# Designs tried in a protein design chat: VH-VL binders against q08179r182to404. Part 11

Target 1, 223 residues: q08179r182to404
Amino acid sequence: KLIEIRKKTSEFLHETLEESNLITYNTIENAEKKQKFLNFFRKLYSAKEGKIMTFQHDEISAIAQMFKNDSVLDNLSRPQLAAMSKFMSLRPFGNDNMLRYQIRSKLKDIMNDDKTIDYEGVESLSQEELYQACVSRGMKAYGVSKEDLVDNLKVWLELRLRQKIPSVLMVLSSTFTFGGLPKENYSKAFSPLAEKKETKSKYDDLLDLYYDGILQVLSSIPD

## First folded at step 4 (VH-VL; framework fv_prolgolimab)

Design b11
Fold by ESMFold2-Fast, scan of step 4:
Structure b11 (fold): chain C 223 residues (1-223), chain A 119 residues (1-119), chain B 106 residues (1-106)
Amino acid sequence: as target 1 above (223 residues)
Amino acid sequence: QVQLVQSGGGLVQPGGSLRLSCAASGFTFSDYWMYWVRQVPGKGLEWVSAISDYGGSTYYADSVKGRFAISRVNAKNTMYLQMNSLRAEDTAVYYCAKEGYSYGYFDYWGQGTLVTVSS
Amino acid sequence: QPVLTQPLSVSVALGQTARITCGGNNIGSKSVHWYQQKPGQAPVLVIYDDSDRPSGIPERFSGSNSGNTATLTISRAQAGDEADYYCQVWDSSTYVFGTGTKLTVL
């Protein structure tokens, strides 16, 4: 059931995110931040046109940090809010404000849980606790090894707690992992870090995957 | 194999009450929202009520709000529709139905139960 | 709540393509589901989420949804396709069915 629901909601969100201007109601009032924002999107649109562009993780984080959960949720349509709710294992109900409240409440619970897990250490969680934590955050968890669940959760905590990426963008980026979008589809928008060895750690691969997912969400913004 | 088996229909006087039951098998009942949909003989389908997976949320069509009460007992794999203050226009075949894998549709339906409200 | 309008009846010749429309304001922003109902029987889901088929539903059944119109398409119509067809959407905790279309296979 969960896998099917997440596949369907991920496909819907991928198809419809470009119809939403995620930053229309977020006015960037700082001139320095406006310039960084504009430069980033110019670079991103150049990549979409087929140019090979390199995006550093800190650059992506700086732009992602300009978004706020409430502003993103305000710009999502009711079907998109319902899809996001369903992806997070919540049942959509009520009008737009009730859907936003439901999602906001869940994101707040996840954030508080993130802080607790980070304090206690990811390694302290049982297999079942790791599974539930990953499922709650929209990660692929079915058939995933304990080591991979640990790495997924560590990447999530790095992006959420240290890189301060908004929860809503993290959830939306997770939809790309269920949609099976390969890095190759968006390699022109994101150039992988220099590879000194044939083998990278799974943590580094997952980190790159999540940053690519964030780029996909950001690239859905028109103009 | 998913099955929904209904019972509890019949003839009732206006102002009377009836309780419909829907017994589920072949799936994890507590994972799914459940619904009641009715159909006046020869007419179209009309949604009546919805209940969340654990019964924490219930929804009703305006035509039945305040008169009908949906409930479920997950331990018994059974859903109910308590119909009070019945009116002639409530005469219909009532179907129970299960939520699909995504939201907002009915992937399996019960056989239907006829409720006739007349003197 | 949206009102979903369907033609009262549609006729199709055996082996030809039938198209049943479901009209609603901005219905393309919603997920549309389709049910087949034969006399004396419960409805059967034939299309969900605009265009997906449940297991057991033949490839001849397809769906689309854009703008103000959703369409159920039945290719290579067979006598056994003769039935009533209903579209349905969920919108803000209400579930709305179309007015229903009787398909006749000539």
Scores: ipSAE 0.000, ipTM 0.444, lowest interface PAE 15.6, mean pLDDT 80

Design b12
Fold by ESMFold2-Fast, scan of step 4:
Structure b12 (fold): chain C 223 residues (1-223), chain A 119 residues (1-119), chain B 106 residues (1-106)
Amino acid sequence: as target 1 above (223 residues)
Amino acid sequence: QVQLVQSGGGLVQPGGSLRLSCAASGFTFSDYWMYWVRQVPGKGLEWVSAISDEGGSTYYADSVKGRFAISRVNAKNTMYLQMNSLRAEDTAVYYCAKEGYSYGYFDYWGQGTLVTVSS
Amino acid sequence: QPVLTQPLSVSVALGQTARITCGGNNIGSKSVHWYQQKPGQAPVLVIYDDSDRPSGIPERFSGSNSGNTATLTISRAQAGDEADYYCQVWDSSTYVFGTGTKLTVL
């Protein structure tokens, strides 16, 4: 039931994100940050046009950090806000501002929970707590091993707490990684880093997957 | 609009107890983590304690662990720091502070309350 | 627990640029925040998440963070900028403040 809802809302968001300006260039106050932003998107557009480009994790994080939850939510349409609410297991209600408030509140709850889990350690969670933590963050959890749930949550905490990636981008990224293999939707030119041939740990594979999801969200921004 | 008003400081003898209060207004108190940070006169800032938004989780610097207890009453928009077994080295100005929406920084601070531990 | 090292004092001439450094191993991988504290007053947040300014903080204040050094830059220094400045990071289960820098505007 939840899986089907998440699949449908993910498909809708994937199809409509290109209609949204997730950040306004003019809201970036620092001239140096503005240049990094422009250079990143020029590089990303080149990759979408078929050029082989390599994206470093710290480069992706630096750009993702420029997005604010409020700015992203302000630029999502009502149907997109409703889809995001449903993906997060919320019942959409009210006008645009009410939907934004409900989503902000839920994102704040997840962020506070992230901090608590990080302080106490992921390994301190019971099997049920670990499962619920992953489910609430939009992760695929049913039928997933305890070891993989732990790795998923550790990757989430790394990106959220240490890389300071906004919660809204993390949730949108989850829609691109849920239920499938996002790599099948990427050309080699779009996500070269995710195509490493060397054997990696599950943690490293998940980290690449989440960064690819973030790139997918960022690539949906119109020229 | 955001205000943090502190009370409860003063002079106490070593081994004594004192409770600090921080009354919050201008924001939804129950949505934010809250903190205590202290400063020995003429010295730098030192983080003391943290409390989660619902009060279910509390954290302490090693220097105060086991002696200090942080708490909050969301219905009253108030946070407390119960200080027990006070030592001379606990003499400091104590600030309450609010975390911003994103993690890891203190966007608003109370005016500070001086706690002096001496005979 | 990481140690964040700041110079004890920095002097800048009126109208010139002041740079206050915060040194720490691999500090570029952490988010650095900066506070201004004037005598007898509570600290005021001037930069958060390495380089973002809170509303009400002048554009003269900027920040950067890479490698082992974070820097607070105050351009066109004014007499009112005289204060103690502290950097701060979150690391593991604690909040770490720098040793503090006294800025004097000549």
Scores: ipSAE 0.006, ipTM 0.536, lowest interface PAE 11.8, mean pLDDT 81

Design b13
Fold by ESMFold2-Fast, scan of step 4:
Structure b13 (fold): chain C 223 residues (1-223), chain A 119 residues (1-119), chain B 106 residues (1-106)
Amino acid sequence: as target 1 above (223 residues)
Amino acid sequence: QVQLVQSGGGLVQPGGSLRLSCAASGFTFSDYWMYWVRQVPGKGLEWVSAISDSGDSTYYADSVKGRFAISRVNAKNTMYLQMNSLRAEDTAVYYCAKEGYSYGYFDYWGQGTLVTVSS
Amino acid sequence: QPVLTQPLSVSVALGQTARITCGGNNIGSKSVHWYQQKPGQAPVLVIYDDSDRPSGIPERFSGSNSGNTATLTISRAQAGDEADYYCQVWDSSTYVFGTGTKLTVL
């Protein structure tokens, strides 16, 4: 029934995410980064108005890196914190600060586990370990082949450890990939030119899917 | 205020052993991976070893694997590097370092400890 | 073993802009970190994750990373910026440091 819980919590988070300010200018430390942030969102809002825009992976990563776990969690409402806790297989209880603490603790555990898995190699995991790793990160694992679970975890590690995407955004992005909500008439997270031909492998398709999820989270931020 | 204080360096003959210590303060030691990085005379910085936050996982550069052993005692906020079968090329200043907030970099460094291997 | 190549030395006039490069195959797909080391002292982190500055590091320090080259830029150079600079990446299960660059402020 975990599948049903994750689907319902994903739908709730998607519907309410626009009610939250996931980042403020106070968390962006320098003027150059603030300008890049503004330029990115102008481009994103142009895409939401029906213009066809191309988003490169490194462009999305640069903006996503500006978010901090604590700032995002501070701006989520109690029902959103409870939904996120349930999505991560935690028992939501207590006040807002207790929920934030529990989520921070869980994200910290996942981050430390990410490092260990990356050092030892994803292929070193047993089938049970691989399944549990994917489940704990909010991935769809039921009926998924071992090869696809490996690719999912490799993409997670690439985005989390190398692209430095904050773990909270990774979890929120997983709710979009898990729930399968439709895009708002904007282009994929890759150039339609030469780069499209190179993104044909299962891993590359999955990487694009996660970047699309990140774009959907970012597009939920009010202007 | 984050601080890493090192001890245990010195002069040792080839084939000898030394143990380096790194005492940490100003942060929750058990939440962070810890590292040893050395600087060989006339060369740049070289990563030596890494230890996970729990101490359950340890990693080594090929040049020291099988000879060095990293460990930590979280209750004492202290990390160690046991160096065995020392060679002349192990002569270096050894730094302990703390992992940054995100993965893969060193945000705070100890003062360094000189290890000289010569006869 | 991956290699990160830096120029041995770079000179900059007081008040001018210094640029220190770090070359590596597909380095733009990795996060690059930069350390400053003065003689007899431990390294100090000056840039992490390509372009972020730790608390206490002046805005004159900035970084970029794309393709095969990462760059540390020091604008309005001061005498106190004279030091050795090292780039560093995490690559799979290893930590790779650049060859190091000595910055001289004239």
Scores: ipSAE 0.006, ipTM 0.531, lowest interface PAE 11.6, mean pLDDT 81

Design b14
Fold by ESMFold2-Fast, scan of step 4:
Structure b14 (fold): chain C 223 residues (1-223), chain A 119 residues (1-119), chain B 106 residues (1-106)
Amino acid sequence: as target 1 above (223 residues)
Amino acid sequence: QVQLVQSGGGLVQPGGSLRLSCAASGFTFSDYWMYWVRQVPGKGLEWVSSISDSGGSTYYADSVKGRFAISRVNAKNTMYLQMNSLRAEDTAVYYCAKEGYSYGYFDYWGQGTLVTVSS
Amino acid sequence: QPVLTQPLSVSVALGQTARITCGGNNIGSKSVHWYQQKPGQAPVLVIYDDSDRPSGIPERFSGSNSGNTATLTISRAQAGDEADYYCQVWDSSTYVFGTGTKLTVL
């Protein structure tokens, strides 16, 4: 049931993110950062027009770091907030501000848990603890091997704690994993990351998948 | 108007104990992780201990593990560092510090408390 | 344990630009934070997450981080900028501080 709920809410969010300004240019206080932001989205919109562009992990992280949880949540509509709430296994209630509070509280709980897991090490978790940690972060966990759950959680912690990707963008990125990466019309909106042959590890493949998901969220922002 | 006010330092003999206090105001104390960082006079900064927002998780530098205990009382907006089995090398100014908006840095610091371990 | 290397001292003339470096293996993949400490005072956060400024810190302070070197840049240096500066990273279970740099404003 959870898988079905997550798939449906993911599909809805994918269809509607274009209707929301997840960040406004005026919220960026540093002139150098404003220029990097503009250059990145210029490149993204060129890719949407059919040009083949390569996006490095460092440049995706630099732009994603400019987003704040509260600012993103403030720019999501009530139906989008309700969908995000359901994706995170919450029961949506109340007006827009109550939904934002509910999501904000859940994200805070996940962020605190991230720190605890990072201090103790992912390998220290029991099978049940590892399963619950992945489920709580919007990952597919049922039928997933322990090794794959460990890799997924390690990638999440790398992006959250070391690359400083906001938790709201991480959750939105996770929705692309549940909805599947689109083909045909939607594939044209994204630049493929450079593929390296047989030398790529499973962890590196997963890291690329998460960065692609983040890129897809960023590509939904109108300018 | 975030403030961290420290107390409890002083001179103690090797093997002795001291408890440091850090009283917080100007923010929702129960929402943030808190830290202790020390500095030997004339030298650099060294992380000592961390405590989660609920107090349920505590972490220590290897140099103090088993001897120091961090705790907090959210109802009192106060954090503590209980220092036992003190050694000469524990002589330092001890700072309490608050978690930043993002993970991994310290946005506000207390004024510091000098702890001198000497015979 | 990882080490963050800073120059022992840097001198800058009043009104000129000071640059303080923080060296570490692959430090560009980490978030670097910078603290200012004046004699007898607690450290003050001046830059977080490589290049962000806290409220109250002048725009003269900026940061960058790439490859093996992070840099704190202080433009239009003032007498009040004279202090010790420390870089810091979080690297799985450990908070690592730099060796510290004394900035002298001539």
Scores: ipSAE 0.079, ipTM 0.652, lowest interface PAE 6.8, mean pLDDT 83

Design b15
Fold by ESMFold2-Fast, scan of step 4:
Structure b15 (fold): chain C 223 residues (1-223), chain A 119 residues (1-119), chain B 106 residues (1-106)
Amino acid sequence: as target 1 above (223 residues)
Amino acid sequence: QVQLVQSGGGLVQPGGSLRLSCAASGFTFSDYWMYWVRQVPGKGLEWVSTISDSGGSTYYADSVKGRFAISRVNAKNTMYLQMNSLRAEDTAVYYCAKEGYSYGYFDYWGQGTLVTVSS
Amino acid sequence: QPVLTQPLSVSVALGQTARITCGGNNIGSKSVHWYQQKPGQAPVLVIYDDSDRPSGIPERFSGSNSGNTATLTISRAQAGDEADYYCQVWDSSTYVFGTGTKLTVL
């Protein structure tokens, strides 16, 4: 049932994210960062118009870091907030501010848990603890091996703690990696990150998948 | 206006104990992880201990594990460092510090408290 | 036990640009933070997350981070900038501080 809920809420969020301005150019405080932001979205919009573009992990991270959890949540509509709450296994209730509080509270819990796991090491977790950690972060976990759960959680911690990707963007990217964006809309022209690496680890594949998810979220922002 | 006010330092014999206090104001204390960082006079900075916002998780540098205990009382907006089995090498100025907007750095620091362990 | 290496001292003439480096293996993949410490005082955060300035820190302070080197840049140096400067990263269960650099304004 959880799988069905997550699939439906993912589809709804994918269809409606283009209606939201998750950040505005004028909220970026540094002239150098503003230019980098403009150049990145120019590249994204060129890719949407059919030009083949490649995006490096470093450039995706640099742009994603400019987003703030509160700013993103403030710009989501009530139905989008409700869908996000359901995806995170919360029961949406109350007015818009209550929904934002509910999501903020859950994100804070996940962030605190991220720090705790990083201090203690992913390998210190039991299979049950690994399973629950992955489920709470919007990852596929049912029928997944312990080794794969470990790799998924390590990628999450790398992006959250080392690359400083906002937790709200991580959750939104999970909707793309879990449910999948309809492949006809954005994926083909600008999803290609560099394909051929001599070493093809599962960790590297998962990292590419998450960066693709983040890129899909960013590409959903209106022109 | 964020402020961290420290107390409790002093001179102590090797093997002795001291408790440091850090009183916080100007922010919601219960929302932030807190830290202790020390500095031997004339030397660099060294992380000592971390406590989660609820006080449920605590972490220590290898040099102080088993001897120091970090704690907090959110109702009093105060954090503590209980230092036991003190050694000459623990002589330092101890700073309390607050987690920044994104974690991994210290945005506000207390004034520092000198701890001297005589040998 | 990774170490962040800084030059022991850097000198800059009044009004000129000072650059303080912080060396570490693959430091460009981490977020670097910078602290200013004047004699007898607590450290003050001057740069966080590689290049962001806290409220109240002059625009003369800027940061960068790529590859194996992070850099704190202080343009139009003033006498009041004379201090010790420390870089810092979070690295798997610990907070790592640089060795510190004494900045002298001539």
Scores: ipSAE 0.240, ipTM 0.695, lowest interface PAE 5.2, mean pLDDT 83

Design b16
Fold by ESMFold2-Fast, scan of step 4:
Structure b16 (fold): chain C 223 residues (1-223), chain A 119 residues (1-119), chain B 106 residues (1-106)
Amino acid sequence: as target 1 above (223 residues)
Amino acid sequence: QVQLVQSGGGLVQPGGSLRLSCAASGFTFSDYWMYWVRQVPGKGLEWVSAISDSGGSTYYADSVKGRFAISRVNAKNTMYLQMNSLRAEDTAVYYCAKDSYSYGYFDYWGQGTLVTVSS
Amino acid sequence: QPVLTQPLSVSVALGQTARITCGGNNIGSKSVHWYQQKPGQAPVLVIYDDSDRPSGIPERFSGSNSGNTATLTISRAQAGDEADYYCQVWDSSTYVFGTGTKLTVL
């Protein structure tokens, strides 16, 4: 039932994210960051309008890092907060502020768990612990091999702990795994990256997939 | 508002033991990871140990593994560092510090407690 | 275990800009935090996540981090800025502090 709930809530979030201003240009505190932000979204909107563009991982990370969990949650509507809550296996309750509190609390739990897992090492987890960690982060885990669960969790930790991607964007990115095919204009941004010159590891493939998910979330922001 | 008050330092012989305490107030203690950081007088900062918000996970610098034990009692808003098999190189001011929402930086520090290991 | 290298000392004239560097392999991929420590006192957080300021820290304090070097910048230096400064990163399973820099305001 969890898979069904995640698919339904993901579809809803994908359709409605464009109605939310997840960050405003004026909240970015310095001129250098504002210019980087503007240049990135100019490039992104060009890709959405049909130009073939490539986005480097460090470029995506630099922009994603400018987002704050609280600012993103403040700009989500009540139905979007309820959908995100259901996606995270919470029971939505109360007013908008209570929903934001519940989501913030759950994100904090995941962030604390991320740190603990990183300290002890992903390979130290039992099959059951690894399964639960992946499920809690919105990953597909049922029927997935232990090797694939390990790789998924390692990629999550790299993005969350080392690339400093906000946990709210990580969760929203996970919804694209269940929501079906990305919008046509979003996929154009990755055309050259899809044509790899050398053989890639499974870890590298997953890393590319997660960056694609992050880019799709960023692409949902209105221009 | 946030206060970390330390106690328990002093002079001890090599091979001896000491227990440091850090009493917290002004925040929900059970929601935060806590740390010990030390500093040899006139030298730099060195991380010693970390404890999770529940107390269920503990971590140590290689230099103190097997000799030091970090613990906490959330009901008392207090964290401890039990130091055993002390060496001259453990001589330092020991600081307790509060985590900033598990993002790996120390937003508030205690006043520090001097530990001197000498015969 | 990674090492974060800082200059032993930096001098700045009153009202001028001081820059304190923190060198580390691929430090630009990590979050760098900065602490100020005055003689006989505990450290105080002045910059977190490369460039963010805690409440109560003046705008004169700013930070940057790219490649192999992070920098703490103190503009319009005041006598009260004289202190030791430490950079810090969280590297998986370890918290690493820089070697420390003594800032002297002339």
Scores: ipSAE 0.005, ipTM 0.430, lowest interface PAE 15.9, mean pLDDT 80

Design b17
Fold by ESMFold2-Fast, scan of step 4:
Structure b17 (fold): chain C 223 residues (1-223), chain A 119 residues (1-119), chain B 106 residues (1-106)
Amino acid sequence: as target 1 above (223 residues)
Amino acid sequence: QVQLVQSGGGLVQPGGSLRLSCAASGFTFSDYWMYWVRQVPGKGLEWVSAISDSGGSTYYADSVKGRFAISRVNAKNTMYLQMNSLRAEDTAVYYCAKESYSYGYFDYWGQGTLVTVSS
Amino acid sequence: QPVLTQPLSVSVALGQTARITCGGNNIGSKSVHWYQQKPGQAPVLVIYDDSDRPSGIPERFSGSNSGNTATLTISRAQAGDEADYYCQVWDSSTYVFGTGTKLTVL
């Protein structure tokens, strides 16, 4: 049932995310960061017009880091908040502020758990602990090998803890990576580091996939 | 106004034990990870230990593993460092530090407590 | 344990720009934080996440981080800027501090 719920809520969020202004240019105080923000979205706009653009992981991270969880949540509609709550295995109830509170509380729990897992090392988790960690973060877990669960969790921790990607964006990005197949038109518009090399590991492939998900969330934001 | 007030330092002989305390105010103590960082006089900073917001998970630098025990009592807004089997190289000023709102760095520090291990 | 290398000391003339480096393999892929410590005092956070300033830290303090080097820049140096400066990164389960740099304002 969880898989069906996650698929439906992912589809809804994918279809409606462009209706939300997740961040506004005037919210960014640092002049250098404002310039990077503008340049990045101009580049995204060019890619949407059919120009071939390459996005570096560092470039995507720098822009994603400018988002604040509270600002993102404040700009999501009630149906989007409800969908996000359901995706995170919460029972949505109450008004918009109650839904935001539920999501904030869950994200805080996940963040604290992220720190604990990173300190102990992903490899130290039992099969059951690893499964629950992946499920709670919106990852596909049922029928997934232990090695793949480990790699997925390591990528999550890298992006969340080291690249400082806001947890709301991580959850939204998970809706694009859950099930393993992005929207039909995705690969035609843009791709970070599209060129594959002989030395590329499975972890690196997953990292690219997660960055693609983040890029897709960012590309859904109105200019 | 965030405040971290430390106590419990002093002179102790090698092999001895000492317990440091850090009393927190001005923030919701139970929402944050807490840390101990030490500094040998005239030298640099060295991370010693970390404790999760609930106190359920604790972590230690290799140099102190098995000898030091970090703990916290959220109801009292206080964190502790129990130091056992002390060695001369443990001589340092010990700082308690609060995690920033985002992970990975320390936004507020206690005043520091000198621990001298000498016979 | 990874090592973050800082120069032992840096001197700057009053009103000029000081630059303190923090070297580490692929440090540009990590978030670097900077602390100021005056004699007998606890460290004070002056820069976090490579380039952000906490409330109360003057705009003269700025940071950058790319490749193998992070840099703390102090423009229009003042006598009150004399202190030890430490860079810091979080690497897996460990917090790593740089070796520290004593800044002298001439």
Scores: ipSAE 0.006, ipTM 0.520, lowest interface PAE 12.4, mean pLDDT 81

Design b18
Fold by ESMFold2-Fast, scan of step 4:
Structure b18 (fold): chain C 223 residues (1-223), chain A 119 residues (1-119), chain B 106 residues (1-106)
Amino acid sequence: as target 1 above (223 residues)
Amino acid sequence: QVQLVQSGGGLVQPGGSLRLSCAASGFTFSDYWMYWVRQVPGKGLEWVSAISDSGGSTYYADSVKGRFAISRVNAKNTMYLQMNSLRAEDTAVYYCAKEDYSYGYFDYWGQGTLVTVSS
Amino acid sequence: QPVLTQPLSVSVALGQTARITCGGNNIGSKSVHWYQQKPGQAPVLVIYDDSDRPSGIPERFSGSNSGNTATLTISRAQAGDEADYYCQVWDSSTYVFGTGTKLTVL
């Protein structure tokens, strides 16, 4: 069953992602970007140690944008590539380069579909099309209302197309938001006002959730 | 080694028709959205049309909607712009362009094809 | 009507820093891209996603984007930098180009 496979592969990726060097400081050419990168990870390290820190969406996007799909995939181990492949409903086979090629091709398919959906408008999709689009992007879709599926796709398109979050980070983010174990110290550090009962739109709540997922991926990067 | 080679421009009378071609090489053509952008001599750039990777979805600027038709033949690595009911204001250099894997910008452009609509 | 406003022309002395602005309502929430166009040539991408450089573009070219203004900065200007420069964003279902700026290197 797909949902069980996704739960298991998500748990495995969460456990092992910290073992991978997804980007190296010295490959960042721009001096301003290097400083922003260092400042962000210093702040993130403080949050992981249990200090209360607040992260703004624009600062998360700025750091996430520094990652390239190929660089991330090159630094994932074979078991991680196989888990990601299974999460994306691909049949893992061949050597590491074949797995990277298959994942890269799937990410390209999703990106092209993103563009088409964005041009046509999310609301133009049928119930079946909405369901398939969410499933393909690693979202929970079974038992989810059409309204919530629409909001999920709108948030994905905002992050992917306008905030330019790399596709690989979006998929890895989906493994943290799909289900599995929440990172307790992260949640306490990033959400000091979690008990505040401000009513926001579902879109805004989902946007926060996806940025939290991106933060979880970024927090898994080795120092 | 990405190349976009254009052809099919020329002089046409108002109300006439013309077809532009853009031949692509150096990348997997069927994996990318393709675009047409035009530039009136001495003026700025204006987006004209977009076509999805499969050719199943096409989009147009309001100024050309209903008159221009974008198409592609992935087996030939070629994209076309069929221009009908041409007006003097359609006089421009037309560029075909490819986007990057990342959406929203044009990483490679063709050399441009001049289209002159005049009596 | 264009959403993105650029100055018609900017002059810079050889070796000095040129700044070309692109104004648009809440443009800082969008990704801005910059193209260089020399006479008789197709545009060339010089900056994408606000501040990233394509391979082959020198570090003298940099970009920023916040609030209502995006800026292309060309440090240590060279004669070969003379060109028209266009900013561009994706907005809804369309691609919007700026009005263009002619850069003259004195």
Scores: ipSAE 0.013, ipTM 0.610, lowest interface PAE 8.4, mean pLDDT 82

